# VHH binders against p49116, part 195

Target 1, 238 residues: p49116
Amino acid sequence: EGPLLSDTHVTFKLTMPSPMPEYLNVHYICESASRLLFLSMHWARSIPAFQALGQDCNTSLVRACWNELFTLGLAQCAQVMSLSTILAAIVNHLQNSIQEDKLSGDRIKQVMEHIWKLQEFCNSMAKLDIDGYEYAYLKAIVLFSPDHPGLTSTSQIEKFQEKAQMELQDYVQKTYSEDTYRLARILVRLPALRLMSSNITEELFFTGLIGNVSIDSIIPYILKMETAEYNGQITGAS
Key: E = the ipSAE of ESMFold2; O = the ipSAE of OpenDDE; V2 = 0.75 times the mean of E and O plus 0.25 times the DockQ between their complexes.

## First folded at step 15 (VHH)

Design ga28 (framework vhh_7n9e_1)
Fold by ESMFold2-Fast, scan of step 15:
Structure ga28 (fold): chain B 238 residues (1-238), chain A 119 residues (1-119)
Amino acid sequence: as target 1 above (238 residues)
Amino acid sequence: DVQLVESGGGLVQAGGSLRLSCAASGFRFEDYGMYWGRQAPGKGREWVSGISGDSSYTAYASSVKGRFTISRDNAKNTLYLQMNNLKPEDTALYYCATESYEYGPSDYWGQGTQVTVSS
């Protein structure tokens, strides 16, 4: 078989809602986050290996890893999103809620810890200067994770993950030949993604969605969207 | 209207071979992944094998890996499953399906073709 990812799968272009409001609000943040989530789901659907696993397996994989894909997307698109500005606005809203309503101290600490973990992750990726090929393969590694409970075809998923790992290694060794330890520095960042709560990600970025629905419950519907419904999110789509 | 028509099933002795075909119409066949599923008497549907739209990738259930080969002919809008070294536990109604997200919230299943493997 050929490479797991082609050059088209390396391209990941987020189009932000325009213009950014003078004062950030939950609707702008939710719209921005939804665009990134939709772009990530569309990216996954375009991978031939992913298509070959079938719809039930695809849905299960994305349900299990959407928070990891989303967080990698936040790091990759941090500059175009002005992520630091969004996080500052979220912190400001949390501080106002504390002063107004005296929310649970334990919950506030959990949310602030999540924000600090997210900032640390994004900063580490920026410091490493992770490129588009590296992000694409890291996303593929987390997408093809065979170790989530309830998965079928785990041996096939594991082989696709191993292929992603090998292609990342080959790319890094050829492109950054003078940095012997670069691959190790990149891979040790991945475990942090599983320490971040998907529930807190939903609260921070998706609170503007209809009702109290979970991202997990809407993933099957996002994956079933027509390509036309992703138009405006992907630059260069013909 | 998406239509899938399976054929090629039959009765075969253990160790034998069959080739299944699925004729597809009503959508751009080459743009969608395709797969074969099966349903044994009194059991739920089971995914067997899948193939990408461009044929560059295939996947198989552990129970059939090394024995079954999925392929497609995009010019003919046809999906194939070559089944070798058949076992009695392969006895089932075999369906083809598409990952067409355009046409509904679920994969489209054909009417199926019966495969019976005698010991």
Scores: ipSAE 0.397, ipTM 0.756, lowest interface PAE 2.4, mean pLDDT 84

Design ga29 (framework vhh_7n9e_1)
Fold by ESMFold2-Fast, scan of step 15:
Structure ga29 (fold): chain B 238 residues (1-238), chain A 119 residues (1-119)
Amino acid sequence: as target 1 above (238 residues)
Amino acid sequence: DVQLVESGGGLVQAGGSLRLSCAASGFRFEDYGMYWGRQAPGKGREWVSGISGDSSYTAYASSVKGRFTISRDNAKNTLYLQMNNLKPEDTALYYCATEPYSLGTEDYWGQGTQVTVSS
């Protein structure tokens, strides 16, 4: 079989809603996050190895890892999204909510800790200057995780994850030949993704768009959308 | 409208071979992954094998790996499953499906072709 990813899978172009409002609001944040989620799902669906696993396995994989893929996407697209500005606005809102007794102190603490972990992750990726090829392979490593509960075909999934790791190693050794420990520094960032709550991600980025429906419950429907429908969602066209 | 039509099933003795075909129409065949599923009497549907749109990747259920080979001919809009060393437990109705119109999508899978393997 050929390489796991081709050059087409390295391209990851987020199209933001425009214009950016003078004052950030829930709808702008939710639309921006939705576009990133749809782009991430479409990216996964375009991988030949992913296509070969069949719909039930594909759905289970993405349902299990969507928060990790989304967080990697946030880090990769942080500048395009003005993510630091979005997070600052959310923090300001939470601080005001504490003063007005609108949310419990324990819940606000959980959300603030999540935001701090997210900021630390994005900052660490920025400091390492992770490039487009590295992001593509990190997303593939996360996608082809054989250790989620309830998965079938775990041996095939593990093979694809190992292939992603091998291709990342080859790329890093060729491109960053003088930095012997770069791959280790990159890979050690990945466990932090599993410590971030998908429920809190939903609350921060998808409130007002999803209503009371969870992201994992809508993933099967997103994956079934044709390319034209995915493009329509990404651009906001109907 | 998407159509998938399976053929090639039949009765065969244990250790024998069959080649299944799936004729697809109504969509750009080369742009979609394809797979075979099966359903034995009294059991749920089981994924058997899948292939990418460009044929660069294939995957198999552990129960059939080494015995079955999936392939496709994009010029003919046709998917194939070569089944070797058939076992009685392979007896099932075999279905063709495409992502996103895969098994579990009510509108877009084939009606199936019956494979019966005698002990």
Scores: ipSAE 0.061, ipTM 0.580, lowest interface PAE 6.3, mean pLDDT 84

Design ga3 (framework vhh_7n9e_1; at its last look DockQ between E and O 0.01; V2 from the best seeds 0.00; counts 0 for: pae E 15.2 > 2, placed apart)
Fold by ESMFold2-Fast, scan of step 15:
Structure ga3 (fold): chain B 238 residues (1-238), chain A 119 residues (1-119)
Amino acid sequence: as target 1 above (238 residues)
Amino acid sequence: DVQLVESGGGLVQAGGSLRLSCAASGFRFEDYGMYWGRQAPGKGREWVSGISGDSSYTAYASSVKGRFTISRDNAKNTLYLQMNNLKPEDTALYYCATWEYSSGPEDYWGQGTQVTVSS
């Protein structure tokens, strides 16, 4: 069996809406996040191992891990996205909501804690200088997670996760041969992704896209889209 | 419109072999993963095997691993399932599916092919 990922699966290029508005608004943030989400789902669909698992399994895996994939995508595309600027705008909006007594203090604290966790994660990845190959394999490791509730056919999923881990190890050992503990430093970052609330991610980034439904509820429909429809969502035009 | 037409089923004795075919049309066959599923009388649907668009990856349910082989011919827009050492518990309606998979054999693009294994 060949490698789990090819060079085409390492390429992950986000195209931002242009022009960037002078003042960030919910429409710009939502459009940017939606492009990243669709790029992430299209990336997953392009993996031969993922294709082999069949559509029901594919849907279950992405529904379980979309927030982890999205957060890894935020970290990988942080510079292109100007993520720090987006997060600052969200924080400013929350501070204004506190002054106007529009949201409960408990809710504001939950959202702020999420933003701080996200910033810490992205900063950690930046400090480690994670490259494109490493991001691709980390995304594959979280995608092929056999331990989410409700999954069936877990032995095959586990096989693909182990293959992703082995190929990441081979890559890191060959490319960063002088840094004996790099792989351990990278892998220890992954558990933090499961502490990120998908509900809060939806509130921060997808206001206006999902309305009264959750992202995991629309995933089956997104995964059935033609390549042209994906390209339209990713670029904002077609 | 996507169309999937299964064929090759039949009655066979335990230990025998059958080769199923699925003729696909209405989409770029080579761009999509394909899979075989089955449904036995009185049981739910079971995923059997899948293959990537480029044939580089295959996957199998534990119940059929080592006995069944999935393959495809992208030039002919055809998916295959070679079934060896068939067992009575393999008796089911077999159907093929792609990214447009939905939850029933009553879906308009695939009706399945019956496999019956005696004794």
Scores: ipSAE 0.510, ipTM 0.781, lowest interface PAE 1.6, mean pLDDT 84
Fold by OpenDDE, look of step 16:
Structure ga3 (fold): chain B 238 residues (1-238), chain A 119 residues (1-119)
Amino acid sequence: as target 1 above (238 residues)
Amino acid sequence: DVQLVESGGGLVQAGGSLRLSCAASGFRFEDYGMYWGRQAPGKGREWVSGISGDSSYTAYASSVKGRFTISRDNAKNTLYLQMNNLKPEDTALYYCATWEYSSGPEDYWGQGTQVTVSS
């Protein structure tokens, strides 16, 4: 059996909407996020092991982990996305909502904490200087997680996850031989992803474009989209 | 147009074997994962086995693992399912399907071939 991931899976290039507006409006943020989401899902789709699991299982996997994949994508593409600016804009928009008394105090706290968690996670990943291979394997580990409820073929999924983990281990040992604990340091970041609310992520990054449509409901559609349809296709996912 | 045509089904006794084939056309076969599904009487569609475009990875439902083998011949645009040690519970209409997405978001599957396993 060949490697789970190839060099083609290491490439993860996000193209931002152009031109960047002077003021980052909700539409720009949502479009940017949508492109990242599409890229992440299509990345998953390009993995042979993922292809082998069948449509239902694949859909279930992505539904279970899209927030984690998306968050890893945010971290990986933070510079290209100007993530700090995007998050600042989101906060500003949130402040407007606060002023209009549309949110409860508890909700405000939850959302702000979520933003902080996102920032901290991305910063932590940057500090670790995670490279493209490591990101690819981390995404694979997240993708092939057998512990989500309702999954079928969990044994097979587990095998793929183990494969991803082994390949990551081998890569880290080979590439960063001087850093004996790098693998552990990287893997210990994964639990942070599970603490992040997919609902809040969806609200912050996608509400402006998808309205009442959930990411969960459009995942099957995204997985079946042409790769060339990244740009401006979120409206078609309604 | 994507077209999938299954064959090889039939009536067999428990413990017997069958080999299903699926002829594919209308898309670049080697670029896409393929899978077999089945639908038993009174039940919904069930995923049985899948294979990546390059055949590097295969996957099986727990119920068929160790008994069924999926393979493909990309030169012939054909998907196969070797079914060994068949059981009555394997009785179903078997269909092949693809994750071909170049022509749209719809799922593509064939008309199916009937497999009946007698006790």
Scores: ipSAE 0.820, ipTM 0.924, lowest interface PAE 0.5, mean pLDDT 91
Fold by ESMFold2, look of step 16:
Structure ga3 (fold): chain B 238 residues (1-238), chain A 119 residues (1-119)
Amino acid sequence: as target 1 above (238 residues)
Amino acid sequence: DVQLVESGGGLVQAGGSLRLSCAASGFRFEDYGMYWGRQAPGKGREWVSGISGDSSYTAYASSVKGRFTISRDNAKNTLYLQMNNLKPEDTALYYCATWEYSSGPEDYWGQGTQVTVSS
């Protein structure tokens, strides 16, 4: 009945691990990425419409879209994270894996192309100066996507997505009233998110260069965490 | 339309050097990462080296690391590959490539420039 998102869903503050190492290493990159992932999952779980869908539906939705949410989070937090520096460090670690004969030439090409696509997506979002409200609604549109394969009972999901789209439209029209094309420019960026590989995201940010950790498998556990445990994962505190 | 035109190839003796260029047009060059690939006779395509749009990072295949240097000049819309200490196994058709976000996440390739390294 009320708005899909409240002002508390607009705030999205990522805190980086401290102290920063002299050279960014796999541990620092994985900790930074984990904080963003948990912040994104905490954000999604806090949405009343998401809560209304029930646990099984919630798990299916997040399994389908976590990489898109994570990628939007990377774009939103690119300056705070120094994402260009992190990506450079990832490339350096890839060179070590090449030296140790752990990656094929075709895989190296796939990974490098993914890194370039990611950086260019983040640059395009920065060029548009996407604000926090716009990011929140874009994340909601991505979260409540009824089109992912394997989802059941999609009519509630579709209604929530339409509500997110309507609220984004209203926000942009009110806030950027003299920029007729802003909404269109924003929305045309979303299809690229589905072309980002969750497999490669896991390799780049969560498992080093060995692809054997599945975010998909841990999603049910992340969604069931108590709030205090979430806060520990987001800040690194125990 | 996206256009990539490679140049600078030729015949060179082992141990020698060449500098390849790739002139780009039809897209905002500075917004996209670029890479060099090569195809040797009778072999599949191999990735050689890549560089981000803002040059903030580079990467190299192990077979060329330390010998090849990738660079770009965004003011001139040009990608470069400096190849030093060339070996006969570097003989290949070299091509530059990119992807264009606004057209979708597809790779675009140039026609290539032949590099032949004699024993």
Scores: ipSAE 0.005, ipTM 0.221, lowest interface PAE 15.2, mean pLDDT 81
ESMFold2 (binder alone), look of step 16: mean pLDDT 83; pTM 0.834

Design ga30 (framework vhh_7n9e_1)
Fold by ESMFold2-Fast, scan of step 15:
Structure ga30 (fold): chain B 238 residues (1-238), chain A 119 residues (1-119)
Amino acid sequence: as target 1 above (238 residues)
Amino acid sequence: DVQLVESGGGLVQAGGSLRLSCAASGFRFEDYGMYWGRQAPGKGREWVSGISGDSSYTAYASSVKGRFTISRDNAKNTLYLQMNNLKPEDTALYYCATEGYGWSPEDYWGQGTQVTVSS
């Protein structure tokens, strides 16, 4: 069979809502995050190996890994999003909430720790200068994770993950031939993604859009959208 | 309006073969992955095999790998499942489905086609 990913799967271009407000607000942050989420889902759906697994398996895989895909997307699109500015605005809001006694100290501590972990992850990826091919394969590795509870067809999923790992290795060895340890440095970053709470990610980035409805519950609907509908959501009224 | 019509089932002896067909309409067949699922009496649905829109990728459940072959003819909007070395455990109602549509029997699962394998 051919390669797991083609050059079309390397292209990952986020279009931000325009214009950027003078002061960041929850609606702008949620719209930006929603665009990234939809782009990530559309990316996953375009992979032939993913298509072959069928609707139920696809839904289960994305439900299990959306936070990892989203976080990789944040790292990849950090400059386009001005992610550091968004996170600084969230921190300022949390600091104001402490002063106004709106949130418990324990909750604020959890959210601040999550922001710190996210910043460390994004900074580590930036320092490694991860390219588009490497991001595409890292996303494929997390997408085709056979070890989530409740999955069926785990042997096939594992084979697709192994293929993603092998193709990433081949790419890195050919493109960065003088950096013997580059692949190891990249792969050791992945376990950190599973330590990130999906609930806190939802609260930080999707409160204005989702409210009390989880991302998990809307994923099946997002995956059903045709390419035109994905584009319509991305370019919807802002 | 997505329509999927399965055919080709029947009664066969253990070790025998059957070829299932699924006629698709109402969408651009070549743009979507397709899969076969099955349901034995009293059991939930089990994913059997899938194929990408361009046929470049196929996937199989461990229970059928090496015995079943999924294929498609995009010019005819038809999905196939070639079943070889059938076992009594393969007895089930076989359905086809497409990705990108709701998980609902009324939406993209027909009545299915019954496969019965005698010992």
Scores: ipSAE 0.011, ipTM 0.522, lowest interface PAE 9.0, mean pLDDT 83

Design ga31 (framework vhh_7n9e_1)
Fold by ESMFold2-Fast, scan of step 15:
Structure ga31 (fold): chain B 238 residues (1-238), chain A 119 residues (1-119)
Amino acid sequence: as target 1 above (238 residues)
Amino acid sequence: DVQLVESGGGLVQAGGSLRLSCAASGFRFEDYGMYWGRQAPGKGREWVSGISGDSSYTAYASSVKGRFTISRDNAKNTLYLQMNNLKPEDTALYYCATETPGDYLSDYWGQGTQVTVSS
């Protein structure tokens, strides 16, 4: 069998809503986040190994890992998104909510801690200068996680994860041959993704998209969209 | 209108072979993964095998790995399942499946073809 990922799967191009507003608002943040989420789902669907597992398995995998994929996407696209500016705007909004007694201090503390963890993760990836190939394989390792509860095809998922790990190792050893411990430094960052709350991610980035439904409840429908429908959702054109 | 029509089932002795076919129409076959599933009497549906749109990747349930081979012919819009060394526990209704193109709210499953393996 061929490689798990091709050069096509390394390409991950986020198109931001244009123009960027003078003052950041919930609509712009939600639109930007939705574009990244939909790009991430479309990326997963383009992987031949993912297609081969079948729709029930695909839906279960993405429902379980969407927050991890989204967070990796935030790190990868941080510059394109001006993520630091978005996070600063969210922090400012939260600080104003404390001032006006609109939210409990305990809730604001939880959300602030989540933002700080997210910023630390993105900073660590930036410091390591993770490239496009490395991001693609990290996303594949996260996607093909056999250890989520309720999965039925765990042995096959594990084989695809191991293939992703092997191909990442081969890439890193060839490309960064002088840095013998680079792979270890990269992989040690992945457990932090599991500690980030999907509920807090939904509140911060998707308030305008999902209303009162969860992201994992709409994942099956996003995965079934044709490319034209997917692009229409992102652009609001259809 | 999406259509999936299975054929090739039948009665076979343990250790025998069968080749199933699924004729697909109404969508761009080469763009979609295709799957075989089965349902034995009194049991739930079991995923058997899957293949990517470009045929570069295949996947199998552990119960059939090494005995069954999935393949497709995109020029003919046809999915295949070659079943070797059949066992009585392989007795089931076999159906092919894919997502419904252009309708993200629905799935499509064929009606199936019966495979019966006698001991």
Scores: ipSAE 0.426, ipTM 0.771, lowest interface PAE 2.8, mean pLDDT 85

Design ga32 (framework vhh_7n9e_1)
Fold by ESMFold2-Fast, scan of step 15:
Structure ga32 (fold): chain B 238 residues (1-238), chain A 119 residues (1-119)
Amino acid sequence: as target 1 above (238 residues)
Amino acid sequence: DVQLVESGGGLVQAGGSLRLSCAASGFRFEDYGMYWGRQAPGKGREWVSGISGDSSYTAYASSVKGRFTISRDNAKNTLYLQMNNLKPEDTALYYCATESYSGLPEDYWGQGTQVTVSS
């Protein structure tokens, strides 16, 4: 078989809502996050190896890893999103919530720890100057994870993950030949993604948009969208 | 609009071979992944194999890996499943399917072709 990802699968371009409001609000943050989530799902759906696994497997994989894919997307698109400004706005919103007795001190601590872990992750990726090829293959490694409970076809998923790891290694060794430890520095960042709660990500980025609907429940719908419908969602046309 | 018509099933002895075909119409065949599924007596549907629209990638259920080969001919709008070294546990109604963006995936499952493997 050919390479797992082509140049078209390396391209990852987030289109932000326009115009940007004078002051950040929950609606703008949720719309921005939703666009990134939709872009991430459509990216996964475009991979031939992913297509070959079939809809049930595809849905299960994305349900299991959407938070990891989303977090990698946040890191990759941090500058486009002005992520630091968004996180500051979220912190301000949380302060208002505790003042109104909406959240306990323990919950605020959990959420703040999540924000700090997210900032640490994004800063480490920026410091390493992770390029588009590296992000694409890291997302593929996360997507084709065979170790989530309830997955079927785990041996085939593992094969695709190993292929992603091999192609990332080949790319890094060829492109950054003088930095013998680069691949190790990149791969050691991945375990941190699993320490971040999907429930907290949902609360921070999606509360104003999805209401009582969970991300898990909408993933099958997003994956089934046609290209035209998907593009409409990204541009805010639908 | 979408039609999927399976053929090639039959009765075969254990260790034998069959080649299934699925004739597709009503959509741009080359743009969609295609799948073979099966339903054994008294069991739910089981995914068997999948192939990307461009044929660059294939995937198989562990139970059939190394014995079955999925392929497609986009010029003929036809999906194939070459089944070798058949086992009695392969006995099932075999369906081809594709992803639906306007309905349930099952809306695009064909009527099926029966494969019976005698011991």
Scores: ipSAE 0.274, ipTM 0.686, lowest interface PAE 3.6, mean pLDDT 83

Design ga33 (framework vhh_7n9e_1)
Fold by ESMFold2-Fast, scan of step 15:
Structure ga33 (fold): chain B 238 residues (1-238), chain A 119 residues (1-119)
Amino acid sequence: as target 1 above (238 residues)
Amino acid sequence: DVQLVESGGGLVQAGGSLRLSCAASGFRFEDYGMYWGRQAPGKGREWVSGISGDSSYTAYASSVKGRFTISRDNAKNTLYLQMNNLKPEDTALYYCATEGYSGFEPDYWGQGTQVTVSS
């Protein structure tokens, strides 16, 4: 078999809603996050190895890891999104909620800790100057995780994860030959993704979209979208 | 109007071989991953094998790996499953499927072709 990822899988271009409003609001943040989520799902669906696993396995994998993929996407697209500005707006909203006694202090503390973890993760990735190829392979490593409950093709998923790890190693050693420990520094960042709560991510970024519907309940539909529908969602054109 | 039509099933003795075909129409076949699934009497559906649109990747359930080979001919809009060293446990209705035709529509499944392996 050929390589797990091709140059087309390295391309990850987020188109932000325009114009940016003078004041950030839930609608704009939700639209921006939705575009990133749809881009991430389309990216996964375009991988030949992922296609080969079949719909049930694909759905299970993405339901288990969408938050990790989304967080990697936030880090990769942080500049395009002006993520720091979005997070500042969310923090301001939470502080106003405290003043109005609309949310418990414990809940707000939990959400603020999540925001801190997210900022720390994105800052660590920025400091390492992770490139497009490295992001693509890191996303593949988290996508092809064989350790989630209920998976029926775990040996095949594990082989695809190992292939992603091997190709990442080959790329880093070839491209960053002078930095002997770069791969180790990159890989040690991944466990932090498992500490991020998908429920809190939904509250922060998808409040305007989700209402009474969870992200994992819509994942099967997103994965089945035609390329034109994906393009419409990621550009807002359709 | 998406259609998937399976053929090639039949009765075979344990250790025998069968080649299944799935004729697809109504969508751009080469753009979609294709899958073989099966359902034994009184059991739920089991994913058997999958192949990417460009044939560059294939995947198999552990129960069939090394015995079954999935392939496709995009010029003929046809998916194949070569089944070797068949076991009684492989007895099932075999059907092909794709991810769907128009996004939010369900996966399109054929009516299936019956494979019976006698011991």
Scores: ipSAE 0.047, ipTM 0.559, lowest interface PAE 6.8, mean pLDDT 84

Design ga34 (framework vhh_7n9e_1)
Fold by ESMFold2-Fast, scan of step 15:
Structure ga34 (fold): chain B 238 residues (1-238), chain A 119 residues (1-119)
Amino acid sequence: as target 1 above (238 residues)
Amino acid sequence: DVQLVESGGGLVQAGGSLRLSCAASGFRFEDYGMYWGRQAPGKGREWVSGISGDSSYTAYASSVKGRFTISRDNAKNTLYLQMNNLKPEDTALYYCATEGYPSWGEDYWGQGTQVTVSS
């Protein structure tokens, strides 16, 4: 077998809606998040090893890990998105909701803790100065997780995950040869992704576009989308 | 609707060879990865080998690596599995798979083709 990822899988360029509104609104936040989600799913679909597992396995993998992929994407694209500004706007909205007695204090606390975890994760990745190759392999490690309930072909998924880990190790040892512990510092960040709630991510970033429909229900449709159709979505042409 | 029709199975002695074919219709074949799976009596389904839509990537289960070769002909909408040095443990119903019949999220399997390897 050749390498799991090629140079084309390192490229991850988010195009933001233009222009940015004077005041952030739900529509702008949701459109930005949807573009990142579509980019992340198209990235996964473009991996030849992913295609070789078959569409049902592919759908199950993405349904299980979309929140982890999305969060890695938020960290990678934090500056392009002005993520800190988006999160500040969400926090202000939540504080106003407390004053109007629209949400319970316990729910607001859960959401605020989620935002804190997200900020901490993004800051840790920035401080480690994670590069594009490292992000690509971390996304591959997350994508090819054999331990989600209900998966078939778990042995092959595990082999792809191990291959991603080996290729990441080779890259880090070659590129950052004097930093013996860099790989360990990077990998210990991954478990935090599983502690973040996909339901809270949906509420924060996707409310204006999905309404009462879950991300789980739209994932198969996004994965089926042709490249031309996907390009139409991110450019707003169709 | 997606339709997959497997052929090429049969009875062979250990050390023999077979070539399986899967004729696909109802979808844009070159846009989808395909795989071969198998199921032996009384056992669960086992993923055997997969191939990307453009044939740039192939993968094999450890039990078949070096003995089986997956390939495809996108012009003919056909998937192949060349099976060499067959073992009694390879005895199973072999099927090719892709989803979209008719619902997303569900693998479509043909009826399969039986491979029986005598010791």
Scores: ipSAE 0.031, ipTM 0.518, lowest interface PAE 7.4, mean pLDDT 83

